# Designs tried in a protein design chat: VHH binders against p46559. Part 49

Target 1, 369 residues: p46559
Amino acid sequence: MTAIEKFFTEKSPDSEQVLLKVIELGIDFLGGEWKNVDKSQVNVSRVHGGQSNHMFHVTSSTSATPYLLRIHRQPPSQVFTDTVNLAIFSERGLGPKLYGFFEGGRMEEFLPSKTFDVNDVLVPENSRKIGAIFPLYHSINVPVSKSRRCVHLMREWLNGYESLGGGDYEILPTTVNYSDHPKSVSIKDLNHEIDNFEKWSTEIFEHTLVFSHNDLASTNILELNSTKELVLIDWEFGTYNWRGFDLAMHLSETAIDYRVPFPPGIKMNGDLIDNPPNIQIFCEAYVEADKKLKNRSPSDPTAEVKALIQECQFFWPLTNLFWALSAMKHSLLKFENGVDLDVQARDRLAVYFHLKPRSQKIYEELSKK
Key: E = the ipSAE of ESMFold2; O = the ipSAE of OpenDDE; V2 = 0.75 times the mean of E and O plus 0.25 times the DockQ between their complexes.

## First folded at step 17 (VHH)

Design z2 (framework vhh_7nfr_2; at its last look DockQ between E and O 0.09; V2 from the best seeds 0.00; counts 0 for: pae E 12.8 > 2, placed apart)
Fold by ESMFold2, look of step 17:
Structure z2 (fold): chain B 369 residues (1-369), chain A 125 residues (1-125)
Amino acid sequence: as target 1 above (369 residues)
Amino acid sequence: QVQLQESGGGLVQPGGSLRLSCAASGFTFSSYAMSWVRQAPGEGREWVSSISGSGRSTYYADSVKGRFTIARDNVKNTLYLLMDSLKSDDTAVYYCARSYTIEYGRGTWTKFDYWGQGTQVTVSS
């Protein structure tokens, strides 16, 4: 634990030492009215920072610019990619401004906004807007490794699960109503599933490699109060990946409501699991925005959209396997996120096996060409 | 390790009052929002109330607005729920939960990461 992490976690946000520290940071990185702020005018409150950060909202009763303070939990080497992603997307207006960067933390723009929920992402015009955003960052050459993909993290989680003493995983009981899955899966079985999907994806979709967000659930989408524009946050899973995974992750998450009471803190909408209502509008928006950004005109737009829908359908089960493996590992760490992690893992494994035959069929069709 | 210990549950008659307490340890209490969540037998857990880390903002489920009051003492690391005008429908196990509030949006959206063992509240004549 770094000295700055210890400072911010051992003291209350309204302690004099914390208030003076955030004023010092405001002066050092933002200047301006922060030089005139008294500690009695400052409010610091803890907000959701995920697994990688302690996060604080810093405001004042003055005109001093409010900011979000992130204090890293992980060693600097493990947050390097997240830091680079933030800086690149901040410069492009695709995320909050980066106000400052220091050992152990950073300062970001606070954006007065509405956070999307499951209902917002199902509104057709919102789906169109979201679909149009993906090409904006998919078109950027981000200077990070292009070799890792989503499967690297999946293997890391499965290895972590095993090292924590995990073994065969029982899939029942579930809250989804499927029965076309095994009763249990071994670590060997799960490694085989990852290996097969990596092989299929590389053979068919390697040309679709782009820098991807990989976690575009509704809570990572902000609608700005001032302009109603959408801004994406929480790039911690960002890596080069097959674009279809990035798109399928968003579409798959539209079937999932995390706002339900714990337990289980998660509800999957069975009607939406393999039939997202706005996939046509979403994919049309993607194709049109990509064409505009690349100044290209060729191609049959109907066929291109149909192919992109098939691409999303191929990756759909992999997005569920991705989160199942995360939930399996974190359940052994006894980390409760307001979600029953065994319910999440079991349900997502059931969905994975239910949808996998469609992905296998798509692979077989496309590999013959 | 994070620990949350509820107390103050019991049997009360309809229209009665009860005060629940939750002692917190193993973390900086004032850095976190806190919530009360309840679970009736055979039902899912129902969010009841939340309070910000500083105590400045409070939130209530519609079913308890005007009857329940959430409070915290950041010196004693204790969360409270004052329950008035109790009804039979309030019968449940009440859990103290550590929570996060998403401050970007206009609506409060809360995740819960650590829970107490719960305390039984029974409203019956």
Scores: ipSAE 0.000, ipTM 0.300, lowest interface PAE 12.8, mean pLDDT 84
Fold by OpenDDE, look of step 17:
Structure z2 (fold): chain B 369 residues (1-369), chain A 125 residues (1-125)
Amino acid sequence: as target 1 above (369 residues)
Amino acid sequence: QVQLQESGGGLVQPGGSLRLSCAASGFTFSSYAMSWVRQAPGEGREWVSSISGSGRSTYYADSVKGRFTIARDNVKNTLYLLMDSLKSDDTAVYYCARSYTIEYGRGTWTKFDYWGQGTQVTVSS
């Protein structure tokens, strides 16, 4: 734990120390009216929504600019990525403004908004809106490596798991009822799965590489109170990946409920996994928005939508493998994120193996073309 | 000072029943969710049941659903766990814990900030 994290987690938000510190930060990064703010005029409230961050809404009874204070919990590499992405988006007006960053944290524009939950993302109109927003972000040119970061992360996590003493992993689903999975998987088996998907994806979908969010769960979507526009947040995994991976990531997350207040803290809905209700609407909206963005002539989108759905379906299991491997590693580290990581890992692996045959079939079909 | 004290544990045969109690003091009892957590020998702590401050909402682990009943008396500042149809696998030290809910980026999680000393429950023929 960093010094600043310790400072903000051990002290009450209404403590004099915290109040003075946020004034100091306000003065340092925003200046102006913050220079005249008294501690008695400051309010600090905890904001929920960031799994890997401590967030505080800092306001005053003065004209001083309120701000969101974020204290990082992520590894340095993720902090770096998140900060760079936020800075770029800030400059381009695609997210909250970045007011400043410091070791262990940053100051951002506070956006009065509603954070989406698992129910919000299942609303058809919201799915349409989300689908329509993706092309904008996918069109961004970010000066970072164009490598498929998801593959690298999977391998890294698997290696980490092994290094931590992890061995064969037993698959015992808890919240899903799939049975078409192996009883256990070895590290070698998992490496083979990664290799196969890398091969398939590279051969079929290499032309679809785009800057991606790669973690668009419901809680990473804000609906602005004023305009009802959607804003995507938490770009700690923002890197280049296959388009379908990013889209499938969002879609797959719509089937997962993290609002379970008791163990295991997660619930996957097999019905939503097998029959995603909004995939058609989502892909239609994506294709339409993409055409507009690229000034393409209007045309029948049917074939393109079908192809995009197929693409999403292909990558759907890979998103589960991705997070399964993460969960496996972090479970060994006893990482706390509000979810039983073993349960998550097992369930995601079950989903992976359940859906994998479809992906393989898609690969085989597309390889013949 | 927050204090929690469990009682009511003991030896019981399979199929038997026990009633655990937890006496709470040092805080506004009705303002907090309360939980039972158990720990079997050589195993980690396992969440058993929780009840909201008002007592309106109750939650159970799958392993105890239909067999255990959590209750509370906010006038007496006491938490209860009625355990019926006890099994050998229910053998553990049972702890009373004050609970609170935290919100992470993607979800909520029940945490515990104060614990009792525990009471031993042994189910054996």
Scores: ipSAE 0.289, ipTM 0.710, lowest interface PAE 1.1, mean pLDDT 92
ESMFold2 (binder alone), look of step 17: mean pLDDT 84; pTM 0.851

Design z3 (framework vhh_7nfr_2; at its last look DockQ between E and O 0.73; V2 from the best seeds 0.00; counts 0 for: pae O 10.3 > 2)
Fold by OpenDDE, look of step 17:
Structure z3 (fold): chain B 369 residues (1-369), chain A 125 residues (1-125)
Amino acid sequence: as target 1 above (369 residues)
Amino acid sequence: QVQLQESGGGLVQPGGSLRLSCAASGFTFSSYAMSWVRQAPGEGREWVSSISGEGGSTYYADSVKGRFTIARDNVKNTLYLLMDSLKSDDTAVYYCAREYTIEYGRGTWETFDYWGQGTQVTVSS
């Protein structure tokens, strides 16, 4: 735990120390009216439910600019990635402004907005909007490694799991009803799965590498109160990946509810997994927006949309394997994020093995072309 | 326009009682949880009590529990704070505030979006 994390977690948000600290931060990074703010005029509200950060909304009764204060809980590497991404997007007007960063935390713009939930992302019009936004982000050139980060992370998490003493993992679905999975998987088995998908993806989809969000769950989508525009947040996993992986990540997450207020804190909808209702309109919107962005001539998008749907379907199980491995590792670390990580891991593995044959079939088909 | 106006404050002796009122206008009063927050001289704001929109649930700070009672009249659009057994430490400006829940990213929290101007309560012998 960093000193600043300790400071903000052990003290009450209304304590004099915290109030003075947030004023100091305001002065240091924002200046202006913060120089005239008295502690009696400041309000600090803690945001709850964050998985990876301590968050505080800092406001005043003055004209001083309010801000969101994040105190990191993530490893330094993730903090680095998140900060860089946020900084880039801040400069490009593609997200909240970054006001400043310091050791162990950052200050960013608070955007009055509604955070999407599992129902919001299933609204067809919202799905269309989200699909149309992706090409913009995918077109960004970010000066970071162009390696397929999802593969590296999967291997890293699996290695971490093993290093922590993890062994064979039993697959016992809780919230989904799939049975076409092995009873258990070994570390070797999981490595083999990663290898296969890496191979398949590299052979078929290497030309689709783009800067990706890689974690676009409903909770990472804001609808601005003022304009109703959508803003994507939480780019801690922002790296280059196959386009289809990023898109499938979002689509697959639309079937998952993380805001279950009782254990296990997660619910997966098998019907949505098997038959995503908005995949067509999502991909249509993507293709249309992409064409527009690239000033491509109008043409019949039917073939492109079909291809993109297939691409998403191919990567769908991999997104589940990705988070399964994360959950496996973090469960051993007793990471608390409001979700039963074992349940999540087991369910996602069940989904993975259920969908994997489709991906293999797609690979086989596309390999012949 | 949302408006909150406190009244009922004053000077009382220790052990005395006061009833604060907050008149609300400009919004559907019953749809929002309401709170009393106080600020003593030189101190930060302190949450005192909350009541749900329909009045079915009430919450109190430990410092006032058993002495203060929060209530509301949704027909009159009025929030109340009955303060009994007042102590010197209860001296503060008392604010009524409208509660709202913010969702940002993976986090949620309850905060206040509108405040009254406050009413002074002074407990002194």
Scores: ipSAE 0.007, ipTM 0.265, lowest interface PAE 10.3, mean pLDDT 90
Fold by ESMFold2, look of step 17:
Structure z3 (fold): chain B 369 residues (1-369), chain A 125 residues (1-125)
Amino acid sequence: as target 1 above (369 residues)
Amino acid sequence: QVQLQESGGGLVQPGGSLRLSCAASGFTFSSYAMSWVRQAPGEGREWVSSISGEGGSTYYADSVKGRFTIARDNVKNTLYLLMDSLKSDDTAVYYCAREYTIEYGRGTWETFDYWGQGTQVTVSS
């Protein structure tokens, strides 16, 4: 690990050295507000549950601007997109302000807020607000590769799994109530699944390529205390991608509860896996916001909503395959995130195969001459 | 209106004992975990001890383990800190605080949403 990572992980957040360091950073990047702050006036709290960064909430008893400090755990290339996206969205008022970036870390606005849970997402007014946000960032031209999509990362994970000695993967036991999946899958089988979905998606959805969040679970949605506006965070999986994957990822996460005790630290809500109750409201809000943003006329909103729902249903199993492959690789790395990664991989593979026939039917319907 | 009122501080000789009290009002006391936090002159705040709402779980900073005891009386809505074997390093203002969990994205941490006025403990050197 880097020197700055060692500094912040080997010392207590309330140690003199850490208190003086965060004052120094405050002076350097936020200026005179921090110049006269004494260490006795500073509080540093470690934020638990982060995976890509060590995070600290830095405050004082003065009027100095509080900040969120992120010390990178991963190479700069893996956090580069998140930082670029933060800067772009910060200028547009769509995310936290970026206060500074330095070797090994960054400082950003702490937003006094409520983090959404699954129940919050399912409230109809919240579902409408969330659906309306997607077109805003889907319309942004981000200066990154348009060829690196979700399937690229999926192949990276599968290749990594193989290189770590992984082989055939047993899908059982699962916690979901399905039986229409194979008992095991080979690396060759999984490569075939990725290739098929890429082929299908490219043939019928290439025109839907947009900059996507790709990880919009409820925990990445903040409701501001002051305004009740929603803010999206943690863009580390942000890439150009088919918009239907981005929408389906958000919707499919309504069936998943990460707050259960470890082990296993994850529970699939079987009643919600096939279709979330708010898909209609969510897709209506997307279509309405997209039409307003693009100044489009005329339109049949009923037909557009129906088509968008079908688009979400097509990508739904791919979102589960995506996280299954991540879980398979990271299980071999002994990655610790409060989730039994083999439980996640098995359940998501079972869901993938259960839902894939619906996607194949949609592909066949849309690809016919 | 949430109110927390500390008492019981004072001057004590090294090796002596004190009992701090915190009277709570304006909320359902037994529903909240409570903490003692101290601040020595010229230093940052230091968490000292916490107790769960029902009183079944207690937690202590390493610097006070075996010397301090946290307790609560949910009938009287009162939090206590029993301090034994006091040292000069224990000299500080001691605050009673109500615990509050902040969630920010996938991260969580504990903080304190209400504080008492503090009570001074001075251990003569």
Scores: ipSAE 0.116, ipTM 0.572, lowest interface PAE 4.7, mean pLDDT 87
ESMFold2 (binder alone), look of step 17: mean pLDDT 81; pTM 0.830

Design z4 (framework vhh_7nfr_2; at its last look DockQ between E and O 0.16; V2 from the best seeds 0.00; counts 0 for: pae O 4.5 > 2, placed apart)
Fold by ESMFold2, look of step 17:
Structure z4 (fold): chain B 369 residues (1-369), chain A 125 residues (1-125)
Amino acid sequence: as target 1 above (369 residues)
Amino acid sequence: QVQLQESGGGLVQPGGSLRLSCAASGFTFSSYAMSWVRQAPGEGREWVSSISGEGGSTYYADSVKGRFTIARDNVKNTLYLLMDSLKSDDTAVYYCAREYTIEYGRGTYDKFDYWGQGTQVTVSS
């Protein structure tokens, strides 16, 4: 743990040292509006949310601009990606303002908002709003690598799992009720699965490459209190990827609840794993918004929606494999995030193998065109 | 300054009982949900029990249901855990924890903004 992380985790937010430090940061990054703020005028509150940061809401009784302070827990490479993506979208008015960054942390706008949960995303009007937002971010040219995709990180996690002494992984016991998966998988088997999906995706969907969020669970969506507009947060997995993965990630995560007590700190809703009720309206909203943004005439909008749904279904199991590999590695690191990572890995592997045959059929159908 | 001080831990025989206390100061105690969390040596932290701010709702991990009782005294600003029918696998450091009041983005089990220093419970014969 870095010195700055120790400082903010070992000291009370209302201690003199913390109060003086946040005034210092305000002066350094926001300037003169903080210069005359006294520690008796400052409030620092811990903020719940995010696995990658310790978060603090810093306010004062003056007119000085309040801010959200993020102190990083995550590796430097993920910190770099998240900060770069935030800076790009902040400049375009598409996310929280970035006020500053420094070694081990950053300062950004705190958006008075409601954090969505699964029930919020499944409300039809919210599903439509969310579907319409994706083309906004998918349409911009973000100056980051176009060759690093979800499969690259999956390979890094699997290699990390092996380097930490991981071997064959037992899929049972699961909380989901499937039996059409192997009892265990080897590292070689998992590399084959990654390679096969990369081959399929590249052959069929390379034209769908867009800048993607890649982690749009419901809780990374904020509804602004003032306008009811939606803002996407936590871009640490943001990179170019096949758009179908980005859409499938959002849809598949509607089946998963992380806000349950540990153990296990995770619950999968079997009824939603492969059939979310919002897929039609979500994909309709995406197609409609994409057409407007690109000023294009539809050839057959019903056919476009049907094709997009099929595209989501193709990528669905890959989103589960993605998180299974992360959970496998981080379980060996004894990473404590309030989730039993082996429960997550086992369930997601079971879902992956259950849904993979559908993706294979879609690949075979589309490769004949 | 927010402070949480646990007490009441110790050595006890299997089948025995203990009462843990957590003295809270530096905040309006009744405004916050509170929890007990335990950690055995070499293991991750395990949530044990939670109670709402005014005490109307209580929640328990499956591993302790029927054996443990959480309670609070909002006049004395004290959280309690009554542990009955103790087993060897209840051996752990027990922490008193206060829940966040501000949600922002992805929530996880780690929903606590202040922790006590912990009290050791050892169950052995």
Scores: ipSAE 0.270, ipTM 0.620, lowest interface PAE 3.0, mean pLDDT 88
Fold by OpenDDE, look of step 17:
Structure z4 (fold): chain B 369 residues (1-369), chain A 125 residues (1-125)
Amino acid sequence: as target 1 above (369 residues)
Amino acid sequence: QVQLQESGGGLVQPGGSLRLSCAASGFTFSSYAMSWVRQAPGEGREWVSSISGEGGSTYYADSVKGRFTIARDNVKNTLYLLMDSLKSDDTAVYYCAREYTIEYGRGTYDKFDYWGQGTQVTVSS
């Protein structure tokens, strides 16, 4: 635990020390009216639910600019990536402004907004809007490694799981009713699955590498109160991946509710998984927006949309494997985020094995071309 | 219409005790967390204490911890603040406020959407 993490987690948000500290930060990074702010005018509210950060909303009764304070819990490498991403997006006006960063934390713009829920992302118009936003981000050149980060993370998590003493993993679906999965998978089996998808993806979709969000769940989509524009947040996993992986990640997440207030804290909808209602609209919007962005001549998008849908379908199971492996590892670490990680892992593995044959078929079809 | 009305304030000597009440109406009282917030002359509003809807969880500012007790009666739709060992620094207008949760990304934080008119507490010798 960093010194600053200890400072903000052990002290009450209303403590004099915290109040003075946030004033200091305000002065240092924002200046202006913060220089005249008294501790009695400051309010610090803890934001709960963050998995990887301690968050505080800092406001005052003055004209001083409020801000979101994040104290990192993540490894330095992850913090670095996250900070770089946020900085780039900040400069480009594609997300919250970064006011400043310091050892162990950052200050960023607080955006008055509504956070999307599982129902919001299923609204066709919202799906269209989201689909239309992706090409903009996918077109950004970020000076980070262009490697397929999803594959590296999967292997890292699996290795972590093993190092923590994890063994064969029993697949017992809880919130989904799939049965076309093995009873158990070994570490070797899972490595084999990763290898296969890496191979398939590299052979067929290597030309589609783009900077990706890789975690666009509903909770990472904000609708601004003022303009109703959508803003994508939490680029913690922002790295280069296959385009289809990033798109499928969002689509697959639309079938998952993480805001279940009772155990297991997660619910997957098999109907939505099997028949995503908005995939057509989403992909149409993507293709249209992409063409516009690239100043392409208007043409019949039918073939392109079909291809993109297929691409999303191909990567759909991989997104589940991705988070399954994460959940497996973090479960052993007794990570608590309001979701039963074992349930999540098992359900996602069930979904993975359910959808995998479709991906394999797509690979076979496309490999012949 | 949501209504909150504080009562029980007054003048007390240092070391004295007061019990504040807040009568709530116009909403399902037990479904909402409630808070006490105070404002001293010339100062901003200061959070004092919070209690969960069912009363199972209570929270206190460091300045009042050990001296104040928040409670609620969901049958009577009333919020209470028991104030013991009062100090001059406790002099303020005390407000009851209804809490609501705001979501921001994967996080949530509490805000206040309704306030009472406040009750004056003066601690003076």
Scores: ipSAE 0.026, ipTM 0.333, lowest interface PAE 4.5, mean pLDDT 90
ESMFold2 (binder alone), look of step 17: mean pLDDT 82; pTM 0.834

